# Designs tried in a protein design chat: miniprotein binders against q96jn8r1131to1294. Part 38

Target 1, 164 residues: q96jn8r1131to1294
Amino acid sequence: TLEFLENHGKNILLSNGNRTATRVASYNQGIVVINQPLVPQLLVQVRIDFLNRQWTSSLVLGVITCAPERLNFPASACALKRAAWLLRGRGVFHNGLKICEKFGPNLDTCPEGTILGLRLDSSGGLHLHVNGVDQGVAVPDVPQPCHALVDLYGQCEQVTIVNP

## First folded at step 5 (miniprotein)

Design i57
Fold by OpenDDE base, second read of step 6:
Structure i57 (fold): chain B 164 residues (1-164), chain A 98 residues (1-98)
Amino acid sequence: as target 1 above (164 residues)
Amino acid sequence: GPLEDEYRALELMEKGRELLRQGDFEGALRAFEEAVRIAEKAGNEYYLADALLLVGQVLKELGREDEAREYFERAREIAEEIGDEELVKRAEELLKEL
């Protein structure tokens, strides 16, 4: 069963069998990692449950290739300087550096109810899914094993892991 | 927004580190000081503490130990507030080296 790990950002409260993450304070400290590593053909999806318009920006979605159980999470995903591939807004980032300017829809403007998915293909390409629609390869070759990461940042205050 | 500020702070810290590698202490100092400002603006205490330590370290290398002490102490205080024990230890070690 897909769940968020107990090792998470300090402002996160897990519920619903660790399938729901809620940021209960501030706008940051909201990183969560999904327990099972991504494997080819596995589609991992989260739904945006609640947006707080008090803040700017929104969730960051991506993968890490380090051991998530022992990771000391920074306040935000942008501080991950190694072993991290992240989707923010319309950009793709690797270890803090932008490697793609325009990819898929703008994550900062996704409304509540949007279902975001990550999937590895057989060649190691990381795909973004939006409401079940494959947006294409965000990262062409991701090292394995890797884990899906969600940073509940800014507006995004709650997400839930959902089945495909 | 806050995230843009956080990215900017990180960028400045990296720039400062590069300047240090090039032997430009004054340039590094300016970069780290700007990182402090941006981190404060962003409200990110972790980045703020890191940036403060970096400022202090450069000041120490420049022989400005009294000023360095102030930055290390402030970083320690912030680290304590956010419960980052590792950062507290780093600050304390730097203070001992003065």
Scores: ipSAE 0.021, ipTM 0.288, lowest interface PAE 5.9, mean pLDDT 90
Fold by ESMFold2-Fast, scan of step 5:
Structure i57 (fold): chain B 164 residues (1-164), chain A 98 residues (1-98)
Amino acid sequence: as target 1 above (164 residues)
Amino acid sequence: GPLEDEYRALELMEKGRELLRQGDFEGALRAFEEAVRIAEKAGNEYYLADALLLVGQVLKELGREDEAREYFERAREIAEEIGDEELVKRAEELLKEL
């Protein structure tokens, strides 16, 4: 069963059997990680539950290839300098470097109820799924093991893990 | 400089919004002005337009309406050039409130 890890950003409160993450303060300190490595064909999905549109940007999601159980998370996922591949807005980022200008929809404008998914294909390509629709390969050749990460940044104050 | 990037501009915009919630208008203005500088240097027109709107909003709250108008107008021009209709609409709404 998929759950968010007990190790998470300072402003996160877990509920619903660790399947719902709520950011209870500010705009940052909202990183959560799935409790199981993202193995090929495993589809990890989260639903956007609540958006506070007073903030400028919204959630970030992606993968990290370091062990997450004892990680001291930075205030924002985009501050991760090692072993991180992230989707923010329309961009794809590796360790803080933008590697793609436009991929998939603009994550800053996805409404409440949107279901976002991450999946590795058999060749190690990281796929983004939006409301069940595969957007294609955002990152080729992701090293394993890797772990799915969601940063409840800015507008996004709550997400819930959903199974297909 | 080499320590500046687009992510820093986003962080400054969010930090500035947090400072506004705390009632620190002067701190927010400094944060948003720095975001403008970084976005402009980076050539990111989307972040530049957003940061310009945020500077204008703080100037309006401080009663500096003529300066706020200049920032909103510049943001609208950039939004029109990049074809972002949502940003154009936001800038026009802010101009009408002056």
Scores: ipSAE 0.365, ipTM 0.714, lowest interface PAE 2.8, mean pLDDT 89

Design i58
Fold by ESMFold2-Fast, scan of step 5:
Structure i58 (fold): chain B 164 residues (1-164), chain A 98 residues (1-98)
Amino acid sequence: as target 1 above (164 residues)
Amino acid sequence: GPEEDLRRALELMEKGRELLRQGDFEGALRAFEEAVRIAEKAGNKLYLAYALFLVGQVLKELGREDEAREYFERAREIAEEIGDEYLVDFAELLLKEL
């Protein structure tokens, strides 16, 4: 069963059997990681449950290739300068460097109820799924093992893991 | 224990948000007020500040602006106490918009 790890950003509370993550303060310190490696054929999906429009930016999705169980998470995923591939706004980022200007929808404008998914293909390509629609390969050849990460940044205050 | 109390507070905040989506402002207010009570008793200032913001926002939507101001001011005091500059800024923004 997919769950968020108990090791998470300090502003996060887990509920619903560790399948719902809520950011209870501020706009940051909201990183959560899925409890098992993202292996080929595994589709990890989260639903945006609650948006606070006081903030301009919203959630970040991606993968990390370091062990997450005891990682000291930074305030935001964009501060990860090693072992991180992230989707933020319309950009794709590798260790803080923008590697693609425009990929998929703008994550800063996805409404409540949007289901966002991450999947590795058989060649190690990282795919974004939006409401069941494969957006294509955001990152080719992701090193393994890797772990799916959600940063409840800015507007996004709650997400829930949903089954495919 | 305190962790179980905080989990209950979070569940109440989730319930309150669902009630807001359904247009049940009075139900949301009751849920968020209970979350405030639990967070206060548990001594978790981050949860307390967040729950206070939620109560204030519902009170504002109900037209109870004086009460909303009291909750936002209390949330700002808690945010200042814990040194969370972003929560202080958020509280100040909400106070300005009343």
Scores: ipSAE 0.000, ipTM 0.194, lowest interface PAE 13.6, mean pLDDT 82

Design i59
Fold by ESMFold2-Fast, scan of step 5:
Structure i59 (fold): chain B 164 residues (1-164), chain A 97 residues (1-97)
Amino acid sequence: as target 1 above (164 residues)
Amino acid sequence: DPLLKAYELIEKAIELAKKGDYEGARRLLEEALEIAKEAGDEYLIDFILLLLAIVERLAGNPEKAIELLEEALKLAEEAGNEELAKRIRELLEELKK
């Protein structure tokens, strides 16, 4: 069963058997990580439960290749260094640097109820799924093992892991 | 894009402050503040002003720290953000004790 790890950003509270993550303060310190490696063909999905329109930017999701169980998380996923590939807004980021300007939908505008998925294909390509629709390869050749990460940044104050 | 640079500057500024390099930290935070202002990100502006106030306090400049918090308070009041204004007032009262 997929769950969020007990090691998470300091503004996060886990509930619903560690399947729901709620950011209880501010706009940052909201990183959560899935409890098992993202292996090829595993589809990890989260639903956006609550958006606080007080903020402008919204959630970030992606993968990290470092072991997350004892990682000291920065305030934002974008501050992660060598181990991260992230989708934020319309961009794809690797180790804090933008590597693609426009990929998939604008994550800052996805409404409540949107289901976002991450999947690694057999060639190591990272795919984004939006409401069941594969957006294509955002990042080729992701090193393994890797772990799915969600940053409840800005507007996004709650997500829940959902099964297909 | 520019906000990512602001985050990198903030991270490096915090590391410099930990080493006691308050002038270096101030320089980087001021650069990050300019980026946040250009982006119109009010919450990032507030966060950077609070970090600058902490740096000034650590550098032995409590008067400058109060000035930075008063700037943040004025901005919050003009924006009608009473929750933020209340938080800044609490910090100012603590700092003035």
Scores: ipSAE 0.000, ipTM 0.115, lowest interface PAE 16.9, mean pLDDT 81

Design i6
Fold by ESMFold2-Fast, scan of step 5:
Structure i6 (fold): chain B 164 residues (1-164), chain A 98 residues (1-98)
Amino acid sequence: as target 1 above (164 residues)
Amino acid sequence: SPEFEEAMRRAEEFIKRFEEALKEGNPETAYKYLIDALWQLEIAVWIAKELGDPELLKRVVELLRRLAELAYEHGFYEIAKEALLLAILIEKYAQELE
């Protein structure tokens, strides 16, 4: 059973058996990580439950390659640098650099109810799924082991893990 | 730290783009650049804290206060409030290091 780890960003409150993450303050300190490694064929999905539309930037989705159970989470996923491969807006980011300028839909404009998924294919490519539709390979050859990460940044104040 | 200097340069660049977007009459684009600038300053704070260097923290506080003032003057009150609260918190942390 997929759950968010109890080690998370300072502003997160977990509920619903650690399957729902709520950011209860500010716009940052909202990183959560799935409790199981993202192995090939595992589809991890979260639903956007609540958006605070006063902010223009929204959630970041991706993977980390460091051990999340012992990690002192930074205020934002972008500070994870070399350990993280991130999807934000329409960009793909690694080590604080944009490595792809336009991929998939704009994550800053996905409405409440959107289901976002991460999956590794058999060759180690990271796929984004949006409402069940595979957007293609965002990142080839992801280092393993890795864990799925969600940063409840800006607009996105609540997400819930949902089954495929 | 090269990574600290990179984050600071990116923050300053986003502030310039914020002001440019406002002059071009695009407040939505300006708002996004303002958020991006704050994001880079959050990175800079994290690096400076890991290094335990009060001079680096002071540099981040100065840019956060400038960002807060610019945001406030242009009606981006929520971002201005967040930047100011962060600046106050970091300034106290830096004082305790010294």
Scores: ipSAE 0.006, ipTM 0.236, lowest interface PAE 10.9, mean pLDDT 84

Design i60
Fold by OpenDDE base, second read of step 6:
Structure i60 (fold): chain B 164 residues (1-164), chain A 97 residues (1-97)
Amino acid sequence: as target 1 above (164 residues)
Amino acid sequence: DPLEKAKELIEKAIELAKKGDYEGARRLLEEALEIAKEAGDPLLIAYILYLLAIVERLAGNPEKAIELLEEALKLAEEAGNEYLADFIRLLLEELKK
């Protein structure tokens, strides 16, 4: 069963069998990681449950290739400088460096109810899915094993893991 | 674009500070700070706090400057910006002597 790890950002409260993450304070310290590594060809999805309009930025979605159980999470995903591939806004980032300027929809403007998915293809390409629609390969070759990461940042205050 | 507005405010604040108008500079930086907070940009927040600290130092308030720098340092470190963090550390060392 897919769930968020107990090792998470300081402002996160897990519920619903650890399938729901809620940021209960501030705008940051909201990183969560899904317990199981991504399996090729299987889609992992989270739904944006609640957006707080007090903030302007929104969630970051991506993967990490280090052991998540022992990771000391920074206040935001953008501070991950090792073993991290992240989708922020319309950009793709690797260890803090922007490697793609425009990819898929702008994550900062996704409304509540949006379902975001990650899928590894057979060649190790990481795909973004939005409401079930494959947006293409965000990262062409991701080291495995890797874990899906969600940073409940800015507007995004709650997400839930959902089945495809 | 609110972030662009914040940057403009910062630039104007710096100019005012150079002219010795520390009160004016502080007001502009505080406005920029609010924008940065609304944007949820910890690095920008840290940077503005750093600038506020500089203004406070110039205005003769080193204790307030240290307070601001300590907060800025925390945010800079959390944001993973070692460049800014190092600058803040150096300034803190100087002010604490």
Scores: ipSAE 0.012, ipTM 0.242, lowest interface PAE 9.2, mean pLDDT 90
Fold by ESMFold2-Fast, scan of step 5:
Structure i60 (fold): chain B 164 residues (1-164), chain A 97 residues (1-97)
Amino acid sequence: as target 1 above (164 residues)
Amino acid sequence: DPLEKAKELIEKAIELAKKGDYEGARRLLEEALEIAKEAGDPLLIAYILYLLAIVERLAGNPEKAIELLEEALKLAEEAGNEYLADFIRLLLEELKK
């Protein structure tokens, strides 16, 4: 039932029943959003399928609290100035501002095959899961409704939604 | 070390540009650019071209700045530096309005 929305960044090609997203050009224009709101206890997971090592940085994960079905996506998720909480490298960002220096593993160094998950706890805390392991609360109180977002940025050229 | 000399030239050029000495900044950045080209360091070349574009913009030469930024963008992408490429694209969008 979990799929990527048909509204996505212009360099994205969806396949595998909209469960695989491939960035087919450049390093940017690779934002995809999950088709269901991230409700408490729903674990949304993606697997890193392909890394292009010609680039330096890698994927960004997070949530947006605006309606994604008709959103005009910017070139990168970090250009979202409103309604966005993002994990990039080891940082946590809110609307383009770094709010935490070090959280969880460095996303720029996760290898192919890594499974990354997002989950809200019952108090609205956003959790990152890495290969099934809960990294803790990255953001303590996310407004709802919110939607899980993946930015296939830099090295990360392909991800696939995987079941919990 | 030629690369350490390039770094010193860049730092001095930035200080001159902050004081409004765009001719002095340009001269030092062009010297640093020659060193970077001889070293074959595309990321350093891209960075120096970006700084030269900023100097040309501040000096009132936007056409020259655009030319330099387009070259810098190509090299930043070739070097795999997304952050520098994003910065250059943003500035190009602003200047090409």
Scores: ipSAE 0.268, ipTM 0.606, lowest interface PAE 2.9, mean pLDDT 89

Design i7
Fold by ESMFold2-Fast, scan of step 5:
Structure i7 (fold): chain B 164 residues (1-164), chain A 98 residues (1-98)
Amino acid sequence: as target 1 above (164 residues)
Amino acid sequence: SPEFEEAMRRAEEFIKRFEEALKEGNPRTALKYLIEAYWQLEIAVEIAKELGDPELLKRVVELLRRLAELAYEHGFYYIAKLALLLAILIEKYAQELE
């Protein structure tokens, strides 16, 4: 059973058995982490439930390699630096650097109802899935253990974990 | 940052609406817009802090001081004090980043 951890950004409210995360204030402080390590072949999926178009950028997806249970989460996932590999907009980011210019769709323009997935392949490559379609390897050889992270930033105010 | 510019624009819009409400003799509506302007500046502070940009923080300080003066001039002393205190704190923060 996949759930969001009880340790999360301060603007998050968990509901639906910790499977739905809602950002209830502002545009940031919306980081949530899946309760189980992202092991090879585990597909973690979230559905975009609600977008507030007051903001221009939207959710960030990725993995974090530090233990999330007692983390003091920063205001945004970008501040996690060396511990995180992130997909934001059309780019792939690590340690504050854009390591890939264009990968997959623009996450800032994905509509409500979009299902986004993260999966490690048998070689440790991180894959993004969009509405069931594998976009390919965004990051090769992700350090393990790692955990799937969603940052409900900007437009994205609600996501729900969806079983495959 | 588009999000920073958006928060600043919203703050300026609420300041304008505050002044218009006062001109029309509605202090209750004016207070509402003044509070909304202050909240937008708090949002701008957080965005500027995330970006670590002392120039953006200085821009927020300038508008906070303007808001404080305007609020004081029109008898909204509580909001004037809040805006001034935040401006002082953020000014010190920006200096430490440099």
Scores: ipSAE 0.000, ipTM 0.185, lowest interface PAE 13.5, mean pLDDT 86

Design i8
Fold by ESMFold2-Fast, scan of step 5:
Structure i8 (fold): chain B 164 residues (1-164), chain A 98 residues (1-98)
Amino acid sequence: as target 1 above (164 residues)
Amino acid sequence: SPEFEEAMRRAEEFIKRFEEALKEGNPRTAWEYLEEALWQLEIAVRIAKDLGDPELLKRVVELLRRLAELAYEHGFYEIAKEALLLAILIEKYAQELE
């Protein structure tokens, strides 16, 4: 069963059998990683449970290709300088460098209740799903193994893993 | 590089937004803007390094030092430290390019 790893950002509290992540302080230190590699056709989904709109930016999601179990996570996912492919706002980022200006909906404006999903296709393309709708390939040819990552940054203070 | 100029412009905007948020009594939003400014400067560093241009790196160092001073003055010590360490590293790198 899918769970968040117990190695996570310092402001995270896991609950609900490690399926709910809550950021309990500040706006950052909120990185969580799924406990299993993102293998082709596995759809990993999280629901946005709570938004604090005193902050301006919101959650980041994507994949990392390094082993997550013993990583010292930076304050935000955008500070990852290697092995990271991330979606933030409308942008797609590789190791902190913006590689696409406009992909999918603006993640900074997704409301509470939105279900966001990550899936690899058979060719290694990373797909974003929003409320069950495939947005297309955000990143082609993601190296494997890779691991799904969610950064509860800014507005997004709680997410829960949901089944397909 | 248009991408470099855009990153620098965004960093300047976020620094301005930080100051405005503090005046409006929004310290959470202010902190978020400092993080966004630092992140844009990290992007600018990457672009300037790829171009191998020491003058562009010097421009990033100047703004990183300003961000560090501003963050420190308002008690955001951790981000001030990160900005200053990056400025020191990039200044050294730029000097080696010359």
Scores: ipSAE 0.000, ipTM 0.157, lowest interface PAE 11.2, mean pLDDT 86

Design i9
Fold by ESMFold2-Fast, scan of step 5:
Structure i9 (fold): chain B 164 residues (1-164), chain A 80 residues (1-80)
Amino acid sequence: as target 1 above (164 residues)
Amino acid sequence: SPEFDEAMLRAYEFIFRFDEALDKGDTETAEKYLREAKEQLKIAEEIAKELNDPELLKLVEELLRLLAFLAKELAKELGL
């Protein structure tokens, strides 16, 4: 059963059997990680439940290749300097450095109800899925094991894990 | 506009670096990145004005409000 790990950003409150993550303060400190490694062909999906338009930027999605159970999370996922591949806005980032300027839809403009998914293909390519539609390979050759990460940054104050 | 998008993206990049510096207690580096973010936002604002696009100006205004909030948080950290 997919759940968010109990180790998470300090502004996060987990509910609904650890399948819903809510950021209860500010705009940051909202990193959550899925409890199982992202193995090839596993599709992990979250639904955007609540957006606070006071903030401008929104949710970040990606993977980390370090063990998340005792990781001391920074204020935002984009501050991770090691072992992180992230999708933010339209950009793809590796350890804080932009490696692609335009990939998929703008994550800062996805409305409430949007379902975002992450999947590895058999060649280690990381795919983004939006409302069931595969956007293609955002990152080739992701090292294994890796773990799906969601940063409830800015506008995005609540997400829930949903089944494929 | 690609130029507008680039300036906005750079402003956000500096905001993320600001967050990291502030989380580490590095207030000098945080001040630097807040200034860099403000400079990129001014570039985006000028582009939006040239394009006469009210939607782009609204995005600039939203980020400007965020920068004002972050400046206030930095001031608190400094004891000001």
Scores: ipSAE 0.006, ipTM 0.266, lowest interface PAE 10.1, mean pLDDT 84

Design j1
Fold by ESMFold2-Fast, scan of step 5:
Structure j1 (fold): chain B 164 residues (1-164), chain A 98 residues (1-98)
Amino acid sequence: as target 1 above (164 residues)
Amino acid sequence: SPEFEEAMEYAIDFIKLFEEALKEGNPELAEYYLRLALEYLKEAVEIAKELGDPELLKRVVELLRRLAELAYEHGFYEIAKEALKLAIEIEKEAQRLE
């Protein structure tokens, strides 16, 4: 069963059997991680439940290759300088460095109800899925094991894990 | 705020790199730098909102308007529209905080 880990950013409350994450304060400290490694063919999906237009940017998602169970998360996922591949806005970032300018839709503009998915293909390529549509390979050759991460940053105040 | 000033400095530097890339005849690199400038301005907005400081928001609005004008002048219309929309939204927020 897919769940968010109890180790998460300080502003997160988990509910719905640890399948819903809510950021209860500010714009940051909202990192959550899925409780199972992202293995090839596993599609991890979250739905955007609440957007607060007080803030400007929105959620970030991606993978980390370090063990998340006791990690001290930074205020935002973009501060992860090691073992992190992140999608933010339209960019793809590896350890804080932008490696692709235009990939997929702009994550800052996805409305409430959008379902975002992460999947590894058989060659280790990381795919983004948006409302069931595969956007292609964002990152080739992701090291394994890796763990799916969502940063409830800015506008995105709540997400829920949904099954395919 | 040191974090706010750092975000603003990065945005200014990437606007300069954008102009340099255009002079070198590399519009794809220019667009890359312009997008980075916008991302740092978005970070500066979040910091200013956290601090509740309308003067910091006004400083970001000024750079967003400059970025939008530069983007429009050089044919980066999507970036120009995004920056201008953000500038208008943030100017209203600064007025609310006053």
Scores: ipSAE 0.000, ipTM 0.158, lowest interface PAE 14.9, mean pLDDT 85

Design j10
Fold by ESMFold2-Fast, scan of step 5:
Structure j10 (fold): chain B 164 residues (1-164), chain A 98 residues (1-98)
Amino acid sequence: as target 1 above (164 residues)
Amino acid sequence: SPELEYAIDFAELFIKRFEEALKEGNPETAEKYLREALEYLKLAVEYAKELGDPELLKRVVELLRRLAELAYEHGFYEIAKEALKLAIEIEKEAQRLE
């Protein structure tokens, strides 16, 4: 089954059979990665469980194309300058460069209970799903293998993996 | 720093949305976007402080002053005052680091 890897940001505690990730301190050090590669048509979904309005920005979703099992994670996903495709706010970023200004809903304003999903299509296009609705291709031709990443940044203090 | 660049980019994006909302005759939505821009500039201040570079702090100060001027011009006085107060505070911080 899908689980978060034991290798994660230092402020993360895993529970519920490694299916729930909680950030227990600060606003950062909250990166988690799914335990198996994102293969075509696999839909990985997380539900936003808890938001802390003390902070302005919220969670980041994306993929990395490096091996995550022993990666030394930076304080936030936006500090990844190599092998990373990220969705933050409404922007799409690759290795620190904004490649799209407006894609899907604003991730900084998604409420508790929102289900966010990542899926590769058969052509390697990365899709974002929001509450079951496919937002389209955010990133074409993602290199493989790649791994789904969630950064519990800012407002987002807890997420849980949910089944389709 | 990607974090600083993202914070500044999002501040600029919300300023653009603010201008669009005003053009559409929606001042309540415009105020929300302007407040979001200020919050991203506050985040930029924290990233610039972590980097310890007085030139980066001065850059964020300039953006805060621009936000304050824009807010004042359009009657959002509380946001303008908050942005200007922060700009003055951070300018002194930059001088301390020099």
Scores: ipSAE 0.000, ipTM 0.131, lowest interface PAE 16.9, mean pLDDT 84

Design j11
Fold by ESMFold2-Fast, scan of step 5:
Structure j11 (fold): chain B 164 residues (1-164), chain A 80 residues (1-80)
Amino acid sequence: as target 1 above (164 residues)
Amino acid sequence: SPEFEEAMEYAIDFIKLFEEALKKGDTELAEYYLRLAKEYLKEAEEIAKELNDPELLKRVEELLRRLAELAEELAKELGL
């Protein structure tokens, strides 16, 4: 079953059988990665559990194409130098470079209870799902293998993996 | 403006990451983080200018000055 890897950002505490991630300090050091590669048609979903309005930006999610089990995570996912495709706010980022200005809803404004999903289609297109609704292809031709990543940045202090 | 505060948060975060990388002697990683900090700070500057808010613009100008100082420290480390 889907779990968060025990290798994670240093401000993360895992609970609920490694299916819930809580950021216990600050606004960063909150990267978690799903324990299995994101294979085509697998839908990985997380629910936003807690938002701290002290911060303005919120969670980032996406994929990395490097092996995550022993990776030394940076303070934020947007600082990943290579092998990263990320959704932040309304933007799509590849290795820190913004490649799309507006895609889907603004992730910084999603309320508690929102369910966010990542899925690869058969052509390697990365899809974002919001509350069960496919937002379309955010990133075409993602290299494989790749791994779903969530950065509990800023407002987002807790997420839980939700079965489809 | 939520978008302004968001851009500032990211700029500050990347400045901290820059300082960590520079302390460890990883100049390539430091340059990468400095570039990201500059990018987000430019986003904040654009928002502040569009809003014509002098307090927001002042906050951006203070960080831009700090960013210029950090760029000089990196240049010294690179022997430039």
Scores: ipSAE 0.013, ipTM 0.298, lowest interface PAE 8.3, mean pLDDT 84

Design j12
Fold by ESMFold2-Fast, scan of step 5:
Structure j12 (fold): chain B 164 residues (1-164), chain A 80 residues (1-80)
Amino acid sequence: as target 1 above (164 residues)
Amino acid sequence: SDEYAIDFIKLFEEALKKGDTELAEYYLRLAKEYLKEAEEIAKELNDPELLKRVEELLRRLAELAEELAKELGLPEEIRK
């Protein structure tokens, strides 16, 4: 059963059996991580439940290749220097360095109800799925084990894990 | 990152020159969000070079925000 880890950003509250994450303050400190490694063929999906248009930027999705259970998360995923691969806006980032200018839809404009998914293929390629549609390989050759991460940044104040 | 903020500042300046104050405000907000994040990163990493760059960009943003406020006809005492 997929759940968010109890180690999370300080502004997060977990509910619904740790399957819903809500950011209750500010615009940051909203990192959550899935409770088991993202193994090949596993599709992890989250639904955007609530957007606060007071903010301009929105959620970030990706993977980290370090153990997340006791990690002291920074204010935002962009500050992660521990083998992090992130999708933010239209860009793909590795440890804060932009490695792709435009990939998939602009995450800052995805509406409430959007279902975003992460999946590893057999070659270690990280795929983004949007409303069930595979966007292709965002990051090749992700080291394993890795863990799916969501940063409820800016507009995105709530997400819920969704089964296929 | 601060590169995003620099890009949004350029887009803000372009929008302001065209008289599109709503678009200028949008880019100004994006630049502020990315600079605030870069400032937090710089402090966490104890990176004085990044912190200095962020502070310089924040100073530039304050000047640009004042230009936008003047375009909107806002009095000096509520500009920032």
Scores: ipSAE 0.013, ipTM 0.381, lowest interface PAE 7.7, mean pLDDT 83

